# Designs tried in a protein design chat: VHH binders against Uncharacterized exonuclease domain-containing protein At3g15140. Part 13

Target 1, 337 residues: Uncharacterized exonuclease domain-containing protein At3g15140, of Arabidopsis thaliana (Mouse-ear cress) (q8w566)
Amino acid sequence: MASAFSAFRVSLSRISPFRDTRFSYPATLALAHTKRIMCNSSHSVSPSPSPSDFSSSSSSSSSSPSTFSLMETSENARWRPMCLYYTHGKCTKMDDPAHLEIFNHDCSKELRVAAADLERKKSQEFNFFLVIDLEGKVEILEFPILIVDAKTMEVVDLFHRFVRPTKMSEQAINKYIEGKYGELGVDRVWHDTAIPFKQVVEEFEVWLAEHDLWDKDTDWGLNDAAFVTCGNWDIKTKIPEQCVVSNINLPPYFMEWINLKDVYLNFYGREARGMVSMMRQCGIKLMGSHHLGIDDTKNITRVVQRMLSEGAVLKLTARRSKSNMRNVEFLFKNRIK
Below, E stands for the ipSAE of ESMFold2; O stands for the ipSAE of OpenDDE; V2 stands for 0.75 times the mean of E and O plus 0.25 times the DockQ between their complexes.

## First folded at step 1 (VHH)

Design f11 (framework vhh_6qgx_2)
Fold by ESMFold2-Fast, scan of step 1:
Structure f11 (fold): chain B 337 residues (1-337), chain A 124 residues (1-124)
Amino acid sequence: as target 1 above (337 residues)
Amino acid sequence: QVQLVESGGGLVQAGGSLRLSCAASGRTFSSYDMAWFRRAPGKEREFVAAISWSGGSTFYTDSVKGRFTISRDHAKNTVSLQMNSLRPEDTAVYYCAAELGSYEYTLPDEYDYWGQGTRVTVSA
């Protein structure tokens, strides 16, 4: 039987700098207590939010994203889009009832796990899964990560940044943002909040350290955690190419991952071509806007939670060669051909 | 940036075979996922097959699985679609498409680069 002494998890207690040794661990104590998705962006300057610029518009020339937005809104009357200023720590309307009627600052309702869902869950090889779904055609434009606790299946935190390209022309950026985010009403948020990839990585590493998942001075790979992707290319291709473009070295925590498609095929005995196929086969309804990275990452997380609840064990499916970043070894025998 | 040029289309009798080729130009071809889509007269564009940048993963729509084979030649910078046991329902314009790191192979909107198309006609 395992017993955990919970004294350090009384994080609602105020930490006194001259009275309590817990002052040495304020971030750890705060994280031990919260079940909610937190935005870890700590920027002193907040962009001016414009909720009036957020709109789900329909266009006769719009493809899947516009259709998905309309269909999902119609089917999920209680669903509210995530406040993307909040995910960057830049929302100035957290106490505005009108704002909170439109935008969600808490993902817990969408990603909630019932006690019954834990009955068939098996022990995992990792304590945490980092679900990732990058957006961007030439350069990364969105970097969303959700932490899933492997024991509870609950989402414990998120990291979300819009990424500003440094090598794309202004015209190419505007064309892509208009096509992907304009009709979703989030193009202004992107322009207000997007930062260069090098800065995203720096902020991501601070966030990882706050969760004891990686320390640049002591760790090579993630500490008892693994990335979960929908397809190999996000970590296999997009990240290495973006690192070259941004003139940074490939971080060592991107050397191995779990491709959910390969685990899905092995566990269910059925191929799924991507997130939409996995959700249809599992009977999970799409929430939010397809091709908005944070919403896709939430939807992939629901597939992860479903698979875990049905007894799947998520194992590494790929590892990159330390001597040649283009050489990837696939660890899973029944990978999709 | 990638430019794509299809070839190999034509007229064939039902039960026959055709091999489509897609020639890609561009320094980053080795990093792109590749797919074939088709559009029949009066219908919307539909997914046919896809292959990952490494050639390690292939995907097919159910109606062509077992009849069509997608393959990649990195040395020649080409993607091919071998079409066997062709049916009149396979009559369409076939398009080659490329995307950097696609997570969803079946959606046309995921693909940034498209060829001009090559026409395939299957007669009874």
Scores: ipSAE 0.000, ipTM 0.131, lowest interface PAE 17.7, mean pLDDT 74

Design f12 (framework vhh_6qgx_2)
Fold by ESMFold2-Fast, scan of step 1:
Structure f12 (fold): chain B 337 residues (1-337), chain A 124 residues (1-124)
Amino acid sequence: as target 1 above (337 residues)
Amino acid sequence: QVQLVESGGGLVQAGGSLRLSCAASGFTFSNYAMAWFRRAPGKEREFVAAISRSGGSTFYTDSVKGRFTISRDHAKNTVSLQMNSLRPEDTAVYYCAADFTEYGWGDSSEYDYWGQGTRVTVSA
């Protein structure tokens, strides 16, 4: 009878004093259970749009309507930032209409999949893809992951944590976070919710187990799932470096991954240096704030969904050597350089 | 701030020698494998040599084996490339690069940090 929910609490001493007049989340920090966040499009009203969402000639996303209907304009059909207190199980304003006007509590709205999108989809080697895009140059600042069901292409759930550096002074942390997140209006959320990397990994492993994606009996890899990155740096370099800083062993599920850039190059026969290039080439409109990790992870997921809908098969592109974890084997001869 | 600063480039006649040096700062040098890459006029960046974190393993591209020697000094946070029996085809801008996870043999897209480069010109 195991519970699917984890308890997580933040003391009031971790809340930094707010002095910025720029926009920040109006949600009050509350001590609450961290819940599984189900980003399931089956809970959304079924889209009745055109049977073909495969029109790549659209001037925005291929699923965008060519004109606003009266109903759509009256329904406030504009992009809203994800509520980052909600992603941490700490939102106290889910019943507040003013809060819901500003912030989205449903990660599937921008990531919907039409039945027509499944017509050209091919069988995949994995049942689930974990799309990841880490933020932070000195230490990891943000750890966002979306689960994509390889059969339906729907987003199943999300794991999102802000990460608190352990090797920087409090003054250096505050300056770095204000510079990184201040313009985005999320610096307060970061200070209220950020936890050390070791605790992020512990909570991530509980979340993986709740989805049957990894458990303590698994010797090294994910259960019928693979990480999808935009570039090798996140899993090849940044995670091992952070593990050294945090004095923890490299987790066994970071032994192999799919670099979307390499799959993209081989599938389309065309090079893209990063997320923005992939989206431009595919005619997908960028949503949210570039370099906010959760928004970038959602955008990478939209590229994944486009590629799957066009018949791409996502295969592993990189694997760590079992004899020496510092050595990485690349599984595709044709890869981005 | 992370920095890799190359030095030791210059003009040399065919058959001569040069020693390139790269000074690293802003990161834990001993945690990184180090490499040298070069870019000749009108060509893409190519791998030259790499050295493991410990300095115990080295790898070279075929065209420089036996002529070039890579080494590192943990006390000085430097990596060096001794270039002997230089040829006109060695003319390039030489770049120092740092790689956290690999012992060396490298794809340039996998390196975390790069220097601005130092120019080497070998005349016939």
Scores: ipSAE 0.000, ipTM 0.146, lowest interface PAE 18.9, mean pLDDT 75

Design f13 (framework vhh_6qgx_2)
Fold by ESMFold2-Fast, scan of step 1:
Structure f13 (fold): chain B 337 residues (1-337), chain A 124 residues (1-124)
Amino acid sequence: as target 1 above (337 residues)
Amino acid sequence: QVQLVESGGGLVQAGGSLRLSCAASGRTFDSYAMAWFRRAPGKEREFVAAISGSGGSTFYTDSVKGRFTISRDHAKNTVSLQMNSLRPEDTAVYYCAAGYDWSPTYELSEYDYWGQGTRVTVSA
């Protein structure tokens, strides 16, 4: 997909009578352009609302912004699913108007933050949060991650890959995917784009390095960032098991995480068993398809944004021992078990 | 090859508990997904529960969630099904199954090794 975009770009450059083709842009800028979804870039393509434009729009509203969730800023906007070919760099319809009316090629309107939502926000221990919600009962089938800027609460990028099992028969994979993704209408895109977990980790580490969040030469965790999960299973259990199946060592950045359920319990004094319960209690309307990993990760991110806007501080809830990977220390007195 | 032998079936009153065990023979048991299926009188064989080769992932049919727990013991080369709060509708012959793959499914055709079954009768 990178070579297809490169060829198109070279063709357009040749058409321009004012372009000097002797010089090319740095490889790192070209790589960033072709290999990831840039939420900042998609928002920068649209003019940011000016205070006067925003004031004019809000004069037609009859409701107090302080009583509305982050979702209510975009609640009446027509929801469109994310193009899952695009998230893997394989969309062939980026210039098709019919396709663009159906699918988003950005991080979406559901994750926008209003200025008023920053008024009660507290300083955080991390600059970035990586919200993750893995899919797959036995082997990981989907690896979705959203980066949230802890200061602005805005989503700055996403990483999304469908993951192809390597230890299942082709027949078993086909049946599993038809049952899991067939009803969601994404089984075809899964088959067209899914790659082995080892390759997902390799591409993820390139993406982390592009954001200065981790370097493979460093034996530490994430740089001023933390994973946010909805439950311990994703990082405590699923990732280590998948690493064994894929014959790779557990990456050092999976040694600690924030279980949003534990932070939620301690911040609100109320138990929520999962994403749907948190959303219901917070009055946040579910968007997209429940059990599609990217949509669940977006909805968990909306809960994160709500909690941050209400003054929550997201702290690590679990840490794995470096000397004994089976030992997990839980850092909160009150936690969901 | 893997061979499977079930045990622990019997007669129990509604609300009672039973623990089924499946003993596997073979060197590669740890690489197999394991499952329990059941066949009630006059019905077809249906999925009950499954556990991955590593033991880290479990899968249940909705009618047994919260009542049944599947587990495995690598040292004893066994998979177990703890059945609590038993109902007359749980009356069936219970079969242990093993697949080549690390990932369990609810599909009968993906399991290549089967036990002969153990009978569970739950009286009203």
Scores: ipSAE 0.000, ipTM 0.106, lowest interface PAE 21.7, mean pLDDT 74

Design f14 (framework vhh_6qgx_2)
Fold by ESMFold2-Fast, scan of step 1:
Structure f14 (fold): chain B 337 residues (1-337), chain A 124 residues (1-124)
Amino acid sequence: as target 1 above (337 residues)
Amino acid sequence: QVQLVESGGGLVQAGGSLRLSCAASGFTFSDYWMAWFRRAPGKEREFVAAISSSGGSTFYTDSVKGRFTISRDHAKNTVSLQMNSLRPEDTAVYYCAAEDYRGYSLDESGYDYWGQGTRVTVSA
């Protein structure tokens, strides 16, 4: 009895292996980028290194993390932009060394967590956090989400789509995209990959189901997960407005969320007006291009990881009334946007 | 049906004062944060001031702090901006805006409702 062991094959893990995208690559039609702005970029941050006097002669810190730390929160000294063709499953250069020197296919690279960061972490009410930061003034133009494992603080996967407006004229779209994403050097990839919001939601729901986070046959929200936003606007107002424009019903998983600003204020006792203020106050260096949705979502995720590592518990801050979808209940009285 | 109507703009000499008012209708005014933005010719809209739904909290951009005062009157459904010690750099069209998620944003994209604006010209 005691000398025999039964083999059971029960895989009930809701944590999928890390993958950058769930999209198939056979239909990839994307060509090389037409912009060369990123090829001329320098990742040197100091505009005035001030070498006029002698440099510091400071000794190294004795408070370094354990040598058993195999994973760490990376300070990416050389920021490489995420390949946005790859996030859509449309990268044609996955084995091109020149392409891979410029673009990153690993969404977790700059978001890795050190063992020391887990020492003060508290148990969370959710198993996963879905960090979201929408872009677009008239209609949504970018839909970026990162999954953070609440136990490990590691990024599990990302979902990223550029979104093509359906109610703006083609001329207005082209002018807006050239002005916004042209400045960021991603206007070409936007034009090559952007799909209508209805299709983005359909692909998002497939991706959620692959992670066991939601199933269309259920009539409630996310399974053991919550959205994390930087401000209430994205889920409270912008998504419902876009659903009306796109002639789709508001999905049930957008009924509640965590506004990181409210959690931040209640945890640190200090207001932050947005992502940049949170990062500055936490001593986190801004990475990538501000107002590019995927880069902002990664930076918000770094704030989430910092707060979790310092003992914050992320709780729902807002929920919609099921009887009146326009009525939102705020769960904290001491809160900001 | 939702309307924000600004008034009180005009021409004033540097060092002078103006009081802008915004009349709100078509929504539950007491549930909304109210803000003032301005746009100088050839520039983007910039944040000026915000007031919480209760009126208990006020926020200002550094360049107007100590010179401008935002206030609201729930009985009249109005938000006001008292502008003192006006400078030529304050010349702009001033807009009132409402946020229905009970917070404020420095970015104009955070606001659900906008007025058409009232013009303020400050001569040297």
Scores: ipSAE 0.000, ipTM 0.117, lowest interface PAE 18.1, mean pLDDT 75

Design f15 (framework vhh_6qgx_2)
Fold by ESMFold2-Fast, scan of step 1:
Structure f15 (fold): chain B 337 residues (1-337), chain A 123 residues (1-123)
Amino acid sequence: as target 1 above (337 residues)
Amino acid sequence: QVQLVESGGGLVQAGGSLRLSCAASGFTFSDYAMAWFRRAPGKEREFVAAIDWSGGSTFYTDSVKGRFTISRDHAKNTVSLQMNSLRPEDTAVYYCAASYPKFGYRSTLYDYWGQGTRVTVSA
């Protein structure tokens, strides 16, 4: 049995002559020097007391036969910032030990799940959750998404782009970036990697298709997946506003989402106004830099993992009307405004 | 007990029309997306049409777009498929399906299925 998407062909997508050039379009985007990063818990070394004596590997995934690797445990692990050049496929320092000591190139490192955490987990209505936490007041400046496998609770992959405004003045952009990302030490990587929102959406759709999560030529939402937000603002308000600014139509996969705050309220019976409040109430230590979108998205994912491990079922909390895109229906009686 | 019961199938000549209906019971109908799938003799099951829980969004496979119309009646707990300009290649068993809260063309999204109603279109 293949995935639901692979098992079922929709002929609707072949109406457009664009299908004849399908393989050229993905290749063109791949040549834009961006790479999909597959997050995997197997980035840890599993030393064996009897590895092959013929292991001459400079270290793919095997340890030396004469030594046992002392890997950092979750209790003693030193937090390292994510390499944001790496998330864009633009890191040139993968062979530099000093660089690798400072920056994390494993997007799942802080998000590993213990086998015991699966004992109380309940079946979910989706196979995947796409955790999103946008940054940007006037225009979107950062577009971070983590894909979580609903069965294992593990992070499968990451999509991360810095977004270059097209309607803000250069002076306004520079002031905002210096004030926000300058404080975080990532203003240079933002300037080196940021691309316009239209291109971010194009690259995001290629990434979604590679994961069999969406077909660009259909008018449907995500395939057996749902967005998870911390508040309605990201998908309800910010994305539609940015689409108007960028002169693109609202993508069909942004028609419904899960506001984690509403699920949290209904599951725990307690209000939390945002990520920091949810983490504090759950006893989860904040990691990384608050207001750096990728770090906030990782922290929100840790809340998702905690809730899933305690038996929460993540259900859609909001949906747009197709007949009137301005009308959003909230599906929970108890919700945070 | 969840139940989906299809009706309205039969024999019709090419160019004719049929209206299929599906009566739903045992669940909160208004919360579920509804779809029609079909299976022609010797073929696999294929998507035909879907309507979301609100009735505000509808989706069709290319071969039926403009000829078939899916609709739902919230008060009667029914989903209907109006089939116009029928062709011999529309001959199949038609199945009603329900999904919560998921919506789309993938058959694996659907949790509940009817037994099917047979449609035969003669040349």
Scores: ipSAE 0.000, ipTM 0.146, lowest interface PAE 16.5, mean pLDDT 76

Design f16 (framework vhh_6qgx_2)
Fold by ESMFold2-Fast, scan of step 1:
Structure f16 (fold): chain B 337 residues (1-337), chain A 126 residues (1-126)
Amino acid sequence: as target 1 above (337 residues)
Amino acid sequence: QVQLVESGGGLVQAGGSLRLSCAASGFTFSEYAMAWFRRAPGKEREFVAAISWSGDSTFYTDSVKGRFTISRDHAKNTVSLQMNSLRPEDTAVYYCAADLSGTYYYEGKPHEYDYWGQGTRVTVSA
């Protein structure tokens, strides 16, 4: 009897006791038929080449510029904010031209990769990178993750949730959100869409399973993927603190990560204290609103793509001790202090 | 002068056990991660196990998880690999490796390790 507690499942805390939950056939079937890229970033070639024109003979619109042109020209000059109702699946204006002129429903516009960018790229130790940049000092307020294919450097998908505190009064929440998001003009969308952290984790785990990146039944870390952070704070400190507040156990996939700052220091031989300094040193123009988590996650991804295109190999920089989860071991001797 | 010296290899029957040891000198042992790799007949060098500089984190290739245990002793400047439930497929020359770049790789490529021992042969008969 090598089943149940297999040697392969050294991190397995429980075996499901419910026999009616042993098959996820309906969920798996639904996933196979309805895999949706929220921002259509990796699904730009629709079966229908959406000209949206019914037999118009002459149009003043010219053909789209090449991929190389899109990376360096009009899309960098003409930034549009991401529709944050869309990232939650709650946009009611997907067909409204006025809305689409103001808000972006394509998460990959600033993150497109040219063929030339792949010439110096090296093989990576992971198939996927999950770029994360949490927001919120008291409790997490925003949980943005971009998945990057390590082979193509393309953005595959986006998981984005606003997070509603459960241990704060309504007055304290309103003041916190007004101060954090009021100036950014996203306080209303936050109030309309934010859900408790426990539910964010549940939805995140469904999204991970959807991409074959994690399986709840195995109770292991990520499948051939690694988190990429800008600083140790997000995974080392903030997620464990939030798990305590939310009365949930720390998920097993948060045991190790790549701190981009440490990889950056070792690859370029230069210290950069954060996203803004890495971007300045690399000559990457800041896009969107600094301190809006989704925009910061996109900008960190642009640094990742630049480093990969220049031959960097992203390696784990930190890991939690198996004997004491409060103890974090840094895997670089040469690191940001 | 960095030196890695392996010992403990030999011939063993399937299901048996062996303990490999690597004595390290010429660098500050407690500051660097250590790894074991192996090269089977007719195959390329592959990762087996690694241990962080503190000893708190360990990594294993899937085929040896639950059977092999890597450990280190800072007082003796040694890294050890306890190999249990050995299989004929574990037959290989086993190499101790150090990454002195100050990084740690859990499924590291051989070219990423700066220093290597000469290897110790393990033969597992059916």
Scores: ipSAE 0.000, ipTM 0.169, lowest interface PAE 17.5, mean pLDDT 75

## First folded at step 2 (VHH)

Design g01 (from f05 with K105R; framework vhh_6qgx_2; at its last look DockQ between E and O 0.02; V2 from the best seeds 0.00; counts 0 for: pae E 19.4 > 2, placed apart)
Fold by OpenDDE, look of step 2:
Structure g01 (fold): chain B 337 residues (1-337), chain A 124 residues (1-124)
Amino acid sequence: as target 1 above (337 residues)
Amino acid sequence: QVQLVESGGGLVQAGGSLRLSCAASGFTFDDYAMAWFRRAPGKEREFVAAISWSGGSTFYTDSVKGRFTISRDHAKNTVSLQMNSLRPEDTAVYYCAAEYTGSWRLEPSDFDYWGQGTRVTVSA
């Protein structure tokens, strides 16, 4: 019994070609005649008096060759992109001089602190700051963190993972990654290294424990450390949403954080809507690729270091309710909304 | 000028109650977390209780939990400490303090403004 599948021919109606209106705006060439004002300053050279005959006693001072210690001008080490395979613990070219010349494998070198930067630094409430800047619209695509020592302002270490979405189709993922990381030339690294968010959390917790920043056997938050974000979205919204998608509980160390925008507002008395705005206002050059999470995290870290060097105290700006983790209390009255 | 003025201190018998009040002026009260500290004779100043700027969060030292309640009135620019079941060891000068950010470290050095204090004496 041959079931006749009726092929419904959906008629593709011909939407009409809208017209090419060529607005010819006229190029008025205003020739601004810059008048060269020739200021003829006639400096009268007064005749300086005749130097008297001081007798040249030729004491043959044996000029000991001053060994010009060539202070090797520490050649401002040319900025190099971070090896993203290295940040994932997957670099196989650590013995290749050409690779080591092209890529940076030491994050701390990019974020050096001068002794002068410590002169105005105040004591902090936390010993460590975990600077974070998540990438991803629908699901998290990148999970970068830098540890900053609150006393020295030095970068202690980094944690960086590309995150593979679990609910998106492969086609949607590939298209998104091509558009985001393909333009940066790092799409291959993303495909080679990206892991599910659940695994990222597991590896992150191991890393936290290795740094004595968190203990899994405790239901407590971070040990003498706080997350630093550029906005509330990362920890307040994105992480909880991703936890639902990944079918995991919200980790207990995401219960409170420091929104750098709020700290910035209260410290400087001026608003900054984002990282680029803060950097511009502080005269900090943006380094790396914008919207690459690890580079943005480094840039946020530069802002943190600047604020600390100017005497800012980084305090908690938000805390989740213990009774309802969806409820967040903002601890700063004056904050960026 | 910034002022924190404590009131409500006095002599009370053990097991009794007192309500301390602190009136704030000269700053934007609603922007500050408020706290009570105390200093007993021969001891250092210690944290007693704190309340966030919104009033949504409160903190207490362990020795006063269940006995003391901190509250604030935004309309009156006041913070209060209801003290019940008072003990001789609660005898101290009680200080009102204000902190701008609400960091909850609860260290005296974190507080921006201080009152002159009000004396509480609990007799045996």
Scores: ipSAE 0.021, ipTM 0.329, lowest interface PAE 4.9, mean pLDDT 86
Fold by ESMFold2, look of step 2:
Structure g01 (fold): chain B 337 residues (1-337), chain A 124 residues (1-124)
Amino acid sequence: as target 1 above (337 residues)
Amino acid sequence: QVQLVESGGGLVQAGGSLRLSCAASGFTFDDYAMAWFRRAPGKEREFVAAISWSGGSTFYTDSVKGRFTISRDHAKNTVSLQMNSLRPEDTAVYYCAAEYTGSWRLEPSDFDYWGQGTRVTVSA
């Protein structure tokens, strides 16, 4: 009932313009909102390098004249890592040809759906699936979410944040991030962009409201949508633990979810204990890095798309008790134990 | 290699006591909540007791509350279950388990690592 304007105003009034000296919150948030629409666009992006930018730049330039023209074709569909500054609304190289040769700004590029994939698809109980795969065992370090249209199986948008721990010393954080992300080349992006979990939740709620997936008037769960996880850990266990650490209440949209492992077991009649096992059993090639949360989220999304294309119906597998939100009811009798 | 090795099981008469021990290796013990589960013949595993990663919080199923005490030793990487006033209904294989996140849902599916179990038999 017309809470979109109110949710937008509340989000703007909550954002402090001086909370972080690295960037301006209002400008950053507005930039992020502007970029979100491009993830669900059917149009291709064909950036052209300017001669001056190209000729005046790096010492290790790799010139491939046909690379940009082939980004739109399946013949040259080499995997490109997602620009993680872009997903946070902080990319300053959006028109830089050398940058775009290495990184992509289209979150759906490796996840496009062919018409034949829809032939066996069945109607779903939800309009959207929000695929999530958190990273970080002690505290959350990465919060990635992809929206999948349940009717078309296409990726609609993504929400992606790196999360800054609050219980670790600066030295401990530096060692942990180097060990986790150093070999992936992601540690600098993490250090440049990571924000506290409470702020991530605030920005996530703005993003959910922008997509009409949830707002302050929504009592329980999401509006015509459900979270999809690979296992129960993310929403059942890690989110509540992180909320305690961050001194915030458990958000109401985390009260129910779909554990893809349980749906997988019941649909195929075989067990897969993790994303890699599901992908191997389905013959799906791994894209990107197995341990980078956004890449894992994309790979889990590919499993979701395969299951939907083969006629799976994704149903809630777990929900919290209203009387005690630490108690979880499992809705499938046959489930991964 | 991750290992949880239970010991201390055996045969005991009703009203007696046993102390179970679980030695942990191959993971950062201090970051894990620890729990004991049990499986009676012909039944599913059920929760018995849990202790938080810091040792500051404990939880017990109602049937053992006041009789069993869970504890942990961070120096030795062990968790123990002191079982007093044992009853024939306590007869089961007892399993040690570890959960990284410290969730108190206490479901078997939430626990990352499991031991092989130690048998406890309580004679009438």
Scores: ipSAE 0.000, ipTM 0.118, lowest interface PAE 19.4, mean pLDDT 75
ESMFold2 (binder alone), look of step 2: mean pLDDT 87; pTM 0.885

